# Designs tried in a protein design chat: VHH binders against q9y6x5. Part 455

Target 1, 379 residues: q9y6x5
Amino acid sequence: LPPKLLLVSFDGFRADYLKNYEFPHLQNFIKEGVLVEHVKNVFITKTFPNHYSIVTGLYEESHGIVANSMYDAVTKKHFSDSNDKDPFWWNEAVPIWVTNQLQENRSSAAAMWPGTDVPIHDTISSYFMNYNSSVSFEERLNNITMWLNNSNPPVTFATLYWEEPDASGHKYGPEDKENMSRVLKKIDDLIGDLVQRLKMLGLWENLNVIITSDHGMTQCSQDRLINLDSCIDHSYYTLIDLSPVAAILPKINRTEVYNKLKNCSPHMNVYLKEDIPNRFYYQHNDRIQPIILVADEGWTIVLNESSQKLGDHGYDNSLPSMHPFLAAHGPAFHKGYKHSTINIVDIYPMMCHILGLKPHPNNGTFGHTKCLLVDQWCI
Short names: E, the ipSAE of ESMFold2; O, the ipSAE of OpenDDE; V2, 0.75 times the mean of E and O plus 0.25 times the DockQ between their complexes.

## First folded at step 23 (VHH)

Design la15 (framework vhh_7uia_1; at its last look DockQ between E and O 0.91; V2 from the best seeds 0.00; counts 0 for: unsure alone 64.3 < 65)
Fold by OpenDDE, look of step 23:
Order: C-alpha cells, then structure tokens, then sequence
Structure la15 (fold): chain B 379 residues (1-379), chain A 123 residues (1-123)
C-alpha cells in the first residue's frame, strides 16, 4: 500500500505554547514521534501565504500568495477571504495535493486547508470541504478519516485545518494566560480526539501524521498603534493590506508617497519594493506592491480607527513569536526525537519523500528534515 | 426569509441577572457563528460574545468575560446569553447576529441580526 500522510494545521499555534502550557495529548503524540521545536515560517507571517508555502516548499514571492489580501495591477484582480477561489492566484505554484494526484494517480483530501477548494492547474483535491469556520473539528476529522479509509483511488494525502488558537489569540492576545489556557486545552483535547479516532479506525500505526501551524501570535496593545492618517492623506494611495505589513499602492508619485511614510513611526520600517530585505524573500513578484510598511513586533498599523485585536501575526519571520512548531508521528518518523529548528519550506520536500513524489522545484532543503525520518541518515 | 428575534431583556438592578434568547428562523445557525452585540445610547456597536454553534466554541469580550455565558440549543435553533453580575455599563440594546471567522483572522460583518432587546441596569 502506498504511504499515507495527514497534514494538520492549528492556525496561529505559537511554538513556545508548548513550553508554557500543558499538552498531555500532544506530548504523548510527540513522545511517540518527533518534534521540531521551532519552524521558521515565511514572510509575511500570514495564513494564506504560509499554508501555501508548507504545501509548495516555496517562498511567497515564488508561489504568488504574498498576503491574505492581494491586488494585481495588470488584471485589476483582488484576492481576499471573500475572493480566494480564482485559480489565477494559485497557479504560480503546484501544491502537493495536485502533485499527489497527477504523479501517482492517487487521491487527495482536504478539510479546509487554504487553496484546496480551488482548481489549481486544472486539478482540484479529489475530496474537499468548502471553507466554513462554523464546521466543527469533529466533522472535519470525520470526513478526512472517511476519505482516508474508503476512497478509490486511495487517498494518500490529506489536510486538516483548524482556526484555533488563532481566533482566540487575536481576541485575547497570547499573553492572556487564563483565556489561552482554556483554548489550548481544547486544542490538546482535539489532538487527543484525532489520535483516538485514528486508533479506532486502525490508521494510527500506518498513517503518517504531521501536526503543525502556519505562524505564531504576538501581543498587541492599544498603546502600540501606528496611525497612517497622521502621515499621509488616504487619497494618495490605495491600501491593499494593512497590518502588521501594509501594502501600499500609490496614487501619486511613488517617491512622494514613500517620503511621506518613511518617517511615519520609529516602530515601522518603510520599504520600496526593490529595497525589501533579501532575507524576506519577498521581492520578486508583481503582486507585491510598490511600497510595504513593516511594523515592529506588537505594533499595529491603523488608519483612523483603533484596532480591536489584542494579538496579531504577520511580522518579521525571524521573530520567535511568529514561529510555529512541527510534530509528527508514523512509520516514516522516528520515535522520541526532538529537533531544534527547520524552515517551513522544508516541510514540502519531506512530505514528497514520504509520499514517494518527485518534488517540484522548491526552496526547501530535504537535508534539514533527514533526522526526523527513519529511512535517512542523520549526521 | 431570515429572521432573528431577541427576547429576555428588561430592567434589573446592579448585580442582577438576565437571560437573553434569540430564536432563529430561515436558516440553521449551526452553519454559522452566532454573536451577541450591543449598542448603548450614543455609543458604537460593541461585540459581546460569539459562539460556534456546531461545536460550542465561545468567545467573549474582556468586559463581560466571567459574567456572561453564550450558549445554544440546536434543537430549538435558539441562541442564549446568560448575563450575571450586571453593571450599569451593560445597559444597551442587545442584538443577536450571524457571522463567520475568516482565514485572515477577520470576522464577516454581522448579517442578519434581530430587532434587539433592551437591557437596562439601574439602581
């Protein structure tokens, strides 16, 4: 039987939550598998971009999902939560579920992983759920496990997405110990449910499972706001994305807009597109706007109104608060092994290896994950 | 047609309790997040609480956490807000509304919502 892999994402699960809170079920999962303590995600550290990086192994500039909100100046198209199903946005890369189906004539399944309900390169996941945040984890899990067990061709790759602890992180802030403890306990219970379900179905020993996240969460405050309206008139630009990385489309001369913004706040870096730091790998795409504003950790870019969020993400991907973790279990993985750090793009070539797929060109390094795998030598 | 009908409001003394109900018709709220919002005279609309009806996941604004409890009866297609330890600043018209969480971390605009029920907390 072909190897099978379930990729699970708990949105906004900051890596250090594992150190600061109790996760009996997840710890048990880790004990019987592997843990990567920190995963350096891609810039910007947002949901759509990072989830697509996980499944493509590409930086955002390469796969073309460069933000949760995008604008293409040539086609005049917009991308957002409400408009995310146009293949135009996704077709600059080939996600692993497409590869899985096209290379091996296998099936893929998805429970609300970003992009899975879109025909990418004229291929859509064999099984998928349309995104609906109101659908319970249990229902998503039930569908995924049903497809893993009863599909022909067999489902060999599946994704499962859950919105917590991101939603709570935004509402309460990651430093709210009381509320976050409650939420994280629930997440651990969900992991327990996942494991139990897999055991009950006889999948546990043969299914490879990766539990990870797209980004972390940092504490925000009403005392740390950057008001753009104090620096530039809104008539001079179109805002494509706001915080903590603002994408600015000038309506007047770019240089003039830049000059108005460059000294707006000591807690915000302003970059012309060509001057974006190389380490971000966030330059070589037409969907990146001419000017970007990058707020410091914990600062929020606002217009006239104050932000209601007490936590946010999207900041510099070198910040530990932005980093998720990766845990894995299954026949492909060692037991009781912990690794310090990998890049989020490294997950793709690892998954390809596990599934026996030829990876598309990507930015990941398979060597970074070799120590996690039983069939590889670890130096 | 979509309809939300709030009930249970009234006059209560500080420290008192009220239970609001919202009966939903025309759609199944289990397919959505249901929220309570409130608007006091001269103030902006304020989010109070949200529940994922299908799974019972709940969210609260800081000012009401520990005092208010949002819940549902799926069989009755009814949303509840149990309010305790009420304060004068809780005085407002309370609305139940439909919403959804997005990938981006945003919530959809409230739509639809009911006519509201008046809650007055006064000595």
Amino acid sequence: as target 1 above (379 residues)
Amino acid sequence: QLQLVETGGGLVKPGGSLRLSCVVSGFTFSSYHMAWVRQAPGKELEWVSTIQASGGYTYYERSVKGRFTISTDNAKNTLYLQMSSLKPEDTAVYYCARTEYKYSGEWTPFDPWGQGTQVTVSS
Scores: ipSAE 0.862, ipTM 0.941, lowest interface PAE 0.5, mean pLDDT 96
Fold by ESMFold2, look of step 23:
Structure la15 (fold): chain B 379 residues (1-379), chain A 123 residues (1-123)
Amino acid sequence: as target 1 above (379 residues)
Amino acid sequence: QLQLVETGGGLVKPGGSLRLSCVVSGFTFSSYHMAWVRQAPGKELEWVSTIQASGGYTYYERSVKGRFTISTDNAKNTLYLQMSSLKPEDTAVYYCARTEYKYSGEWTPFDPWGQGTQVTVSS
């Protein structure tokens, strides 16, 4: 009877939402399981990179998904949300569902976790949904639970992805308490539905469930814009990604482009690739462009006079506003335990341990998560 | 052929109500997000509201929240916008459109979208 794990992500769920809003269903989940109050994610604090870090245990420079928009100068390939299926981008790492389903008598299922509809190392998740944001949470949950109950070989690892509160966080901003309260209440209802469905199917007692997120959200404002066109002619560079971490590919001498940008705004740090702070672990990959621009929290890099963003993420991963949480319940986890902080890369070796998988080389530290697990001595 | 047809516009006094309809053909309505956007004279397009047709999850622009209600009748492939407490600044051509949310945190460009219906709020 192999152990089973369901990994759930609610995109853009900032850790302090738990303190600032009411979550009766999530709080019941936590009370009977474990909570990690802050998860320090990886830089840049964007969706594709952080979801892949969770399932590989690697920093972005090591797994190769370094942004939501990327360019590879050698192959001339582009990555974007409309062009994310080329295995070339994903093949620099082995995600946990590939390792899992290559074991004897095991399969994996996925409801829209980034990368699960891509044949990574010629291996797609055994059961999966192609990404479509218009598919309801109920349908995603129905497919996942059907696969967990009715598959041969058995599904032992499953993923479930939901776009909220990220979409609402962008539209309203995290400081809009009235709108975010309504949005977060709906998300709590979805968590209640998930738990009730698992109980009705007899899965709740023997399935390990992790509920987490990739990043948080910070408030933006039309008063906090950095206009690149006021500092540099667009003809001098190719823009690979814009905000809040801009990726700049010079069309002319790199030093000249750097010099035009370095004093553009006191609210933006400009880095040559070799000068990117070591603490970001964001330097040693060809997909990281020669110059990056890192806006201060709440600042938006634009090419025109306006931005429609009221909330954003992607900022420095030391910022508490960028940090998600992690909650977990199941036979592998203690009950009623709270832990302050882990690194997002620590989730991977913990999941490998729960599933009895040998982890690939990674940046996580199993010791950081030992206290969550019933089979470990927390000394 | 993909087609969106808006109706229900007209002239209304401030504080009044209108209900806009958008009949959709050529695609599976419930597989998408559907939106209302508007364009006032001399202004750029402004997003108004979006609904996830299958799950009924809704989004509203800040200035219309509480006054406008987006809804669908999936059996009739019809999108609605119930507008109440109308103000002169709501005067615009209203379009219905299709979109999707992406992992990147971006909404796709509206495609397809209709020819619009005029709403005029005037004393």
Scores: ipSAE 0.608, ipTM 0.846, lowest interface PAE 1.8, mean pLDDT 93
ESMFold2 (binder alone), look of step 23: mean pLDDT 78; pTM 0.798

Design la16 (framework vhh_7uia_1; at its last look DockQ between E and O 0.74; V2 from the best seeds 0.56)
Fold by OpenDDE, look of step 23:
Structure la16 (fold): chain B 379 residues (1-379), chain A 123 residues (1-123)
Amino acid sequence: as target 1 above (379 residues)
Amino acid sequence: QLQLVETGGGLVKPGGSLRLSCVVSGFTFSSYHMAWVRQAPGKELEWVSTIQGSGGYTYYEDSVRGRFTISTDNAKNTLYLQMSSLKPEDTAVYYCARTQYKYSGEWTPFDPWGQGTQVTVSS
């Protein structure tokens, strides 16, 4: 039988949650598999970009999903949470489920993973659920496992997405131990349910399962606000994305806009597009706006409004608070092995290897994950 | 057509209890998150609580956690908010609405909204 892989994302699961909270089910999962303690995600550290990086192995500048909110100046199109279905935005890369379906006698399944309900390169996941946050984890899991067991051609790759602990992280802030403990316990229980269901269905021993996340969460405060209106008039620019990385489309001379913003706050770096640090790999795409503003960790960019979020993400991808984790279990993975760190783009070539797929050109390094895999030499 | 009708508001003393109801028509809970929000005089709209229509998770703002309980009766197409240990700061017009979590990390309310029900907590 062809190898099968289930990729699970718990949105906004900060890596150090594993150290600060108890996860009996997840720890059991890890004991029987592998753990990468820190995954360095891509800049910006937002949901759409990072989920697409996981499944493409590409930096955001390469796969073209550069934010949760985007604008294309040529086509005048907008991308947002409410407007994410246009293949135009996704077609700059080939996600793994599409690659998987290019193989004969293979299907893919998805439960609300970003981009899975969109035909990309004229290919949509064989089975998918339209995004609906009201659908329970159980129902999502039921569909995924049903497809994994009963599909023809067989589903060999599946994705499962869940909104927590991101939603709660935004609401309570990651430093709220009381509320986050409750939330994270629920997450652990869901992992328990996942494992139990897989065992009950006889999938556990043969299915490769990756549990990961797209980003972490940092604590925000009303005392750490950057008000752009104090620095520049709204008439001088169009705001494409706001916080913690603002995308600025000037309506006047770019240099003038830049000069008005460059000293707006000591807790915000202002970059012309061509001056964006190379380490971000966030420059070579037309969807990146002429000016970006990057707030320091825990600072929020606002427009004469108070932020209601006590936690946020999207910051510098070198910040530990932005980093998720990766755990995995299955025949492809070792048991009881822990690894310190990988890049989020490294997941793609690993998954391709597991599934026996030829990877598209990507920014991942397969060598970074070799120690996780039983069929590879660990050096 | 979609409709939401809030009831159950009133005047109560501090420490008292109220149960709000929201009867919905034109849609089913299982397809939506349902939320209670409130607006006090001169204040911004404040999120209070959310429940997954399909069941499972509930969300509360910190100010109401432990005092308020959100629930649904699908058979009656009714959303509830059981409020206990009420405080003067809970005084507001309470609205029920459909809402959905977005990838951006925000809750997006859906139209239409109900007319709301007034809750007044006063000695």
Scores: ipSAE 0.300, ipTM 0.680, lowest interface PAE 1.6, mean pLDDT 94
Fold by ESMFold2, look of step 23:
Structure la16 (fold): chain B 379 residues (1-379), chain A 123 residues (1-123)
Amino acid sequence: as target 1 above (379 residues)
Amino acid sequence: QLQLVETGGGLVKPGGSLRLSCVVSGFTFSSYHMAWVRQAPGKELEWVSTIQGSGGYTYYEDSVRGRFTISTDNAKNTLYLQMSSLKPEDTAVYYCARTQYKYSGEWTPFDPWGQGTQVTVSS
């Protein structure tokens, strides 16, 4: 039987939630598998880009999903959470489910992972659910497990996505212990349900399971706002994305727009595209706009003087608050091993190894994850 | 035509209970999140509670948690708000509304809305 892998994301699960909250079910999962305490994700630390980085092993500039809101000047196309289905946006990379299901006698299944309901390179996940956040975790899990058990050709790669703790993290902020404790307990219960369902269906022993996330969450405040309207008139630019990384398309001379924004706030860095720090790997794609504004942690860029968010993400990927975790269990993984850190792009070549797939060119380093795997000489 | 019709409001003394209902027509109820939103006289709209239309995942504003219970009956296309331990500050017009959560971390604007039902809590 070919190796099987289930990749699970709980959106917005900050790495240090594991230390600061109780997770009896997740801790049992980790005890019998592996933990990576911090995963350094890619800049910008947003949902669409980081989920695509996990499944392609590429920096955002290389896979082309560079933000949750994008504009392409040649085609006049806009990308947004309500307009994300055009393969044009996704086709600059090949995600692992496409590579997997094009192998002889293999298929892929998906429950809501970003991009899995899009025909990328004319190939959509073999089994999938159209995105709908109102579908329960139980229904997503039931579909995934039915496909893993009952498909011909067999499903060898599956994804499962859940919107929490991201939704609650935005609403309450990560420092709201009362609300986040309740939210995270429910997520731990869902992990318990996942493991119990896999055991009852006879999948647990031979299925590799990765539980991870795309980013963390930082506390925001009405005391930490950057009002763009106080620095520059709307007529001088088109706003492609706002916060915490604003994407600015100048309507007048680019240097003039830059100079108007340069000293707007000491809590915001303003970059011409060519001056974006190399460590971001966020420069070499036409979808990255000529000027970006990068707010400091916990600061919110606004057009008016208020924001409804008490938590946010998208900040500098060096910030520990932006980092998720990774846990894994299954025949490919050691039992009881803890690892300090990997890069989020390293997950892709590891998954390719587990599945016996030849990875496409990518930015990950297989050596960073060798110690998680039973079949590798770790050194 | 999309319609949301609230019923069950009324006058109640502090500490009392009410059950609000919202009957929905014109869309697949289980494909969305459903919410209760209230407006006290002279005040801004305040979100109260939201429920995942096809599942049991719920959200509550802090001041109503433990006192209010949001629920659905998908066979009847009906949203409920069971209110207990009512306080004078709960006095408002209560609306039901539709929303959805998106990958981007944003909720869609509430659309459509009901006509509202008045809840008055006074001694």
Scores: ipSAE 0.713, ipTM 0.871, lowest interface PAE 1.3, mean pLDDT 93
ESMFold2 (binder alone), look of step 23: mean pLDDT 81; pTM 0.820

Design la17 (framework vhh_7uia_1; at its last look DockQ between E and O 0.83; V2 from the best seeds 0.76)
Fold by ESMFold2, look of step 23:
Structure la17 (fold): chain B 379 residues (1-379), chain A 123 residues (1-123)
Amino acid sequence: as target 1 above (379 residues)
Amino acid sequence: QLQLVETGGGLVKPGGSLRLSCVVSGFTFSSYHMAWVRQAPGKELEWVSTIQGSGGYEYYEDSVRGRFTISTDNAKNTLYLQMSSLKPEDTAVYYCARTQYKYSGEWTPFDLWGQGTQVTVSS
């Protein structure tokens, strides 16, 4: 039978939740498989960009999904969570489900992973659910397992996306131990349900499963606001994205706009595009605006004085609070192995190896993940 | 015609219970998140609870957790709020409303509201 892989994301699952909360089901999963304790994600540490980086192995500047809100000056197109289905935005890369299903005798399935309901390079996931956050985890899992068991050609790559703990992290903040403990227990129960369903359907022994996330979460506060209106009038720029990385399209001379912003707050770095730190790999795409503002951890950029967020993400990808984890189980993976860190872009070439796919050019390094795999060795 | 209609409000003594209902018509109930929001006299709107319209996942404001239970009955297209251990500070007009969660980490603004039902908790 061809090798099979299920990729699961629990959005906003900060790596250190694993040490600070109880996860009996996830810990059993890890004991029988592998754990990467910290995954260094890509800048900016937002949902659309990092989910696409996992499945393409590319930095955001290279795959073109550079934020959750974007503007393209040539076509005058806007991207947002209410306007994300135009293939134009996604076509700068080839995600793994496209490569997979173009192989002879293979198909791909998806339960709401960002981009899987878009025809990227005129190719949409062979089986998919249109995004709707009101669809239960059980229904998503039922569809994925049905497709894994009943498809011709067989589904060899499947994705499953869930919105928690991101939604609750935004609402409560990661430091609210009472509320986050309750939320994370629910997530651990869902992981238990996942494993039990796979066992009951006879999939568990021969399916490779990766459980990961796109980013973490940091605590926010009404006391940590950066008010742009105090520094610059709205008439001088178009706001493409706001917080914690603001994307600024000047309406007047760019240097003049920069000078008005550069001393706005000691809790915010202001970059001309050419001055963005090289370590971000966030410069070489026309969708990255001429000026970006990067708030310090836990600070929120606002136009008014209030914010409803108690937790947020999108900050510098060197921050441990922005890092997710990765756990994996299945015939391709060692049992009981722990690894300290990988880069999120390394997941793609590892997945390609497991599936026997030739990776497209990418920014990942297979060597960083080979210690996780039974057909490789790390000595 | 898209419509949300609340019922079940009334006068109750502290420690008492009420069950609010919100009957939904004109759209697929299970495709949205449904919420209860309240407004006490002279106060701003306060979110109370939200549930997936398909069922199974719910959220509560801290002051009501353990006392209030949100639920749905998809066969009847009805949202419920079971309130127990009611306190004078629960006195408010209670609205049901529609929202959705997005990949971006944002809830959409409430785009459809009921007329509200009055809950009064007093001795």
Scores: ipSAE 0.621, ipTM 0.845, lowest interface PAE 1.7, mean pLDDT 93
Fold by OpenDDE, look of step 23:
Order: C-alpha cells, then sequence, then structure tokens
Structure la17 (fold): chain B 379 residues (1-379), chain A 123 residues (1-123)
C-alpha cells in the first residue's frame, strides 16, 4: 500500500505556546514521534501565503499567493477571503495534492485547507470541503478519516485545517493567559480526539501525521498604532492590504507616495518594491505592490479607525512570535526526536519524500528534515 | 425566509439572572457563527458573545465573561444567552445575529439580525 500522509494545521499556533502551556495530548503525540520546535515561516506571515508555502515548498514571490488580499494590476482582479476561488491566483504553483493525484491510483482529500476547493491546473482535490468556519473539528475529522479509509482510488494525502488558536489569538491576544489557556486546552483536546479517532479506525500505526501551523501571534495594543491618514491622503493611493504589512498602490507618482510614507512612523519600514530586503524573498512577483509598509512587531497599521484586535500576525518572519511548530508521527518518522528549527518550505520536499512523489522545483531543503525520517541518514 | 427572533428579555434586579433565546428560521445556525450584540441607550452596538454554530468554540466580551454563557440547541434551532450576576450596565437591547470567520482572521459583517429583546437591570 502506498504511504499515506495527513497534514494538519492549527492556524496561528505560536511555537512557544508549547513551552508556556500544557498539552498532554500533543506532548504524547510528540513523545511517540518528532518535534520541530520552531518553523521559520515565509514573509508575509499570513494564512493564505504560508499554507500555500507548506504545500508547494515555495516562497510567496514564487507561488504567487503573496497576501490574504491581493490585486493584479494587469487583469484588475482582486483576491480576498470572499474571492479566493479563481485559479488565476493559485496557478503559479502546483500544490502537493495536485501532484499526488497525477500518479495512478491516488486521491487527495482536504478539510478546508486554503486552496483545496479550487481547481488548480485544472485539478481539484478528489475530496474536499468548502470552507466554512462553523463546521466543527469533529465533522472535518470525520470526513477526512472516512476518505482516508474508504476512497477508491485511495486517498494518500489529506489535509485538515482548523481556525484556532488564530481566532482567539486575534481576539484575546497571545499574552492573555486566562483566555489562551482555555483555548489551547481545547486545541489539545482536539489533538486527543484526532489521535483517538485514528486509533479507533486502525489508522494510527500506518498513517503519517504532521501537525503544524502557518504562523504565530504577537500581542497588539491600542497604544501601538500607526495611522496612515496622518501621513498621506487616502486619495493618493489604493490600499490593497493593511496590517501589519500594508500593500500600497499609488494613484499618483510612486516617489511622491513613498516620500509621504517613508517617515510616517519610527515603527514602520517603508519599502519600494525593488528595495524590499532579499531575506524576505518577497520581491519577484507582479502581485506585490509598488510600495509595502512593514510595521514593527506588535504595531498595527490603521486608517481612521483603531484596530479591535489584541493579537495579530504577518510581521517579519524572523520574529519568534511569528513562528509555528511542527510535530509528526507515523512510520516515516522517528520516535522521541526533537529538532530545533526548519524552514516552512522544507516541509514540502519532506512530504514528497514520504509520499514517494517527485517534487516540483521548490525552495525547501530536504536535508533540513532528514533527521526526522527513519529512512534517512542523520549526521 | 431568513429570520431571527429574540425572546427572554425583561426587568431584573442586580445580581439576578435572565435567559435569552433566539430562534432561527430559514437556515441552519450550525452553518454560521451566531452572536449576541447589545445596544444600551445612547451607546454604540457592543458585541457580547459568539458561538460556533456547531458548538465548538465560544467567545465572550471581557465584561461578561464568567457571567454570561452562550449556547445552542440544535434540535430547537435556538441560540441562548444565559445571563447571571446581572449589572445595571448590562441594560440594553440584546440582538442575535449571524456571522462567519474568515481565513484572514476577519469576521464577516452581521448580515442577519433579530428584532432585539430589552434587558433592564435595575434595583
Amino acid sequence: as target 1 above (379 residues)
Amino acid sequence: QLQLVETGGGLVKPGGSLRLSCVVSGFTFSSYHMAWVRQAPGKELEWVSTIQGSGGYEYYEDSVRGRFTISTDNAKNTLYLQMSSLKPEDTAVYYCARTQYKYSGEWTPFDLWGQGTQVTVSS
């Protein structure tokens, strides 16, 4: 039988939550598998981009999902939560579930992983759930496990997505110990449910499971706001994305707009597209706007209205608060092994290896994950 | 037709309890996040609580946490707000509404509202 892999994402699970809170179920999962303590995600550290990076192994500039909100100046198209179904946005890369389905007698399944309900390169996940945040984790899990067990061709790759602790992180802020303890307890219980379900179905010993996240969460405050309206008239630009990385489409001369913004706040870096730091790998895509604003950690870019969020993400991907973790269990993985750090793009070539897929060109380094795998030599 | 109907409001003394109900018709609330929002006289709308329609997660405003409990009864297509330890500042018209959470971390605007039910907390 072909290897099977379930990729699970708990949105906004900051890596250091593992150190600051108790996760008996997740710790048990880790004890019987592997842990990567920190995963350096891609810039910007947002949901759509990072989830697509996980499944493509590409930086955002390469796979073309460069933000949760995008604008293409040539086609005049917009991308957002409410408008994410156009393959135009996704077709600059080939996600792993598409690759998986190119092989004979293989299917893919998805429970609300970003992009899985879109035909990408004329291929859509064999089984998928349309995104609806109101659907319970249990229902999503039930569908995924049903497909893993009963599909023909067999599902060999599946994704499962959950919105917490992101939603709560935004609402309460990651430093709210009382509220976040409750939320994270529930998440751990969900992991317990996942493991229990897999055991009950006889999948646990043979299914490879990766539990990870797309980004962390940083504490925000009403005392840390950057008001763009104080720096530039809104008539001079179109806002494509706002905080903490604003995407600016000038309506007047770009240089003029830049000059108005460059000294707007000491807690915000302003970049012309060509001057975006190389380390972000966030330059070589037409969907990146002519000017981007990058707020410092914990600062929020606003217009006239103040933000209601107490936590946010999207900041510099070198910040530990932006980093998720990765845990894994299954035949492909060692038991009781911990690794310090990998890049989020490294997950793709690892998954390809596990599934026996030839990876598309990607930015990941298979060598970074070799020590996690039982069939690899670790130096 | 889509409809939300709130009931259960009334006059109560400080420290008292009320249970609000919101009956949903025309759709399945498990397909949405359901919320309670209140508006006190002369004040802006204030979000109170949200529950995942499937019953998975609950969210509360800080001022009501520990005192209010949001819940659903799927069999009755009803959303509830159990209010305890009520305070005069809880006096408001309480509305039920539906919303959804997005990938981006945003909530959709409430697109369906009930008529509201008056809650008055006074000695």
Scores: ipSAE 0.853, ipTM 0.927, lowest interface PAE 0.5, mean pLDDT 96
ESMFold2 (binder alone), look of step 23: mean pLDDT 82; pTM 0.841

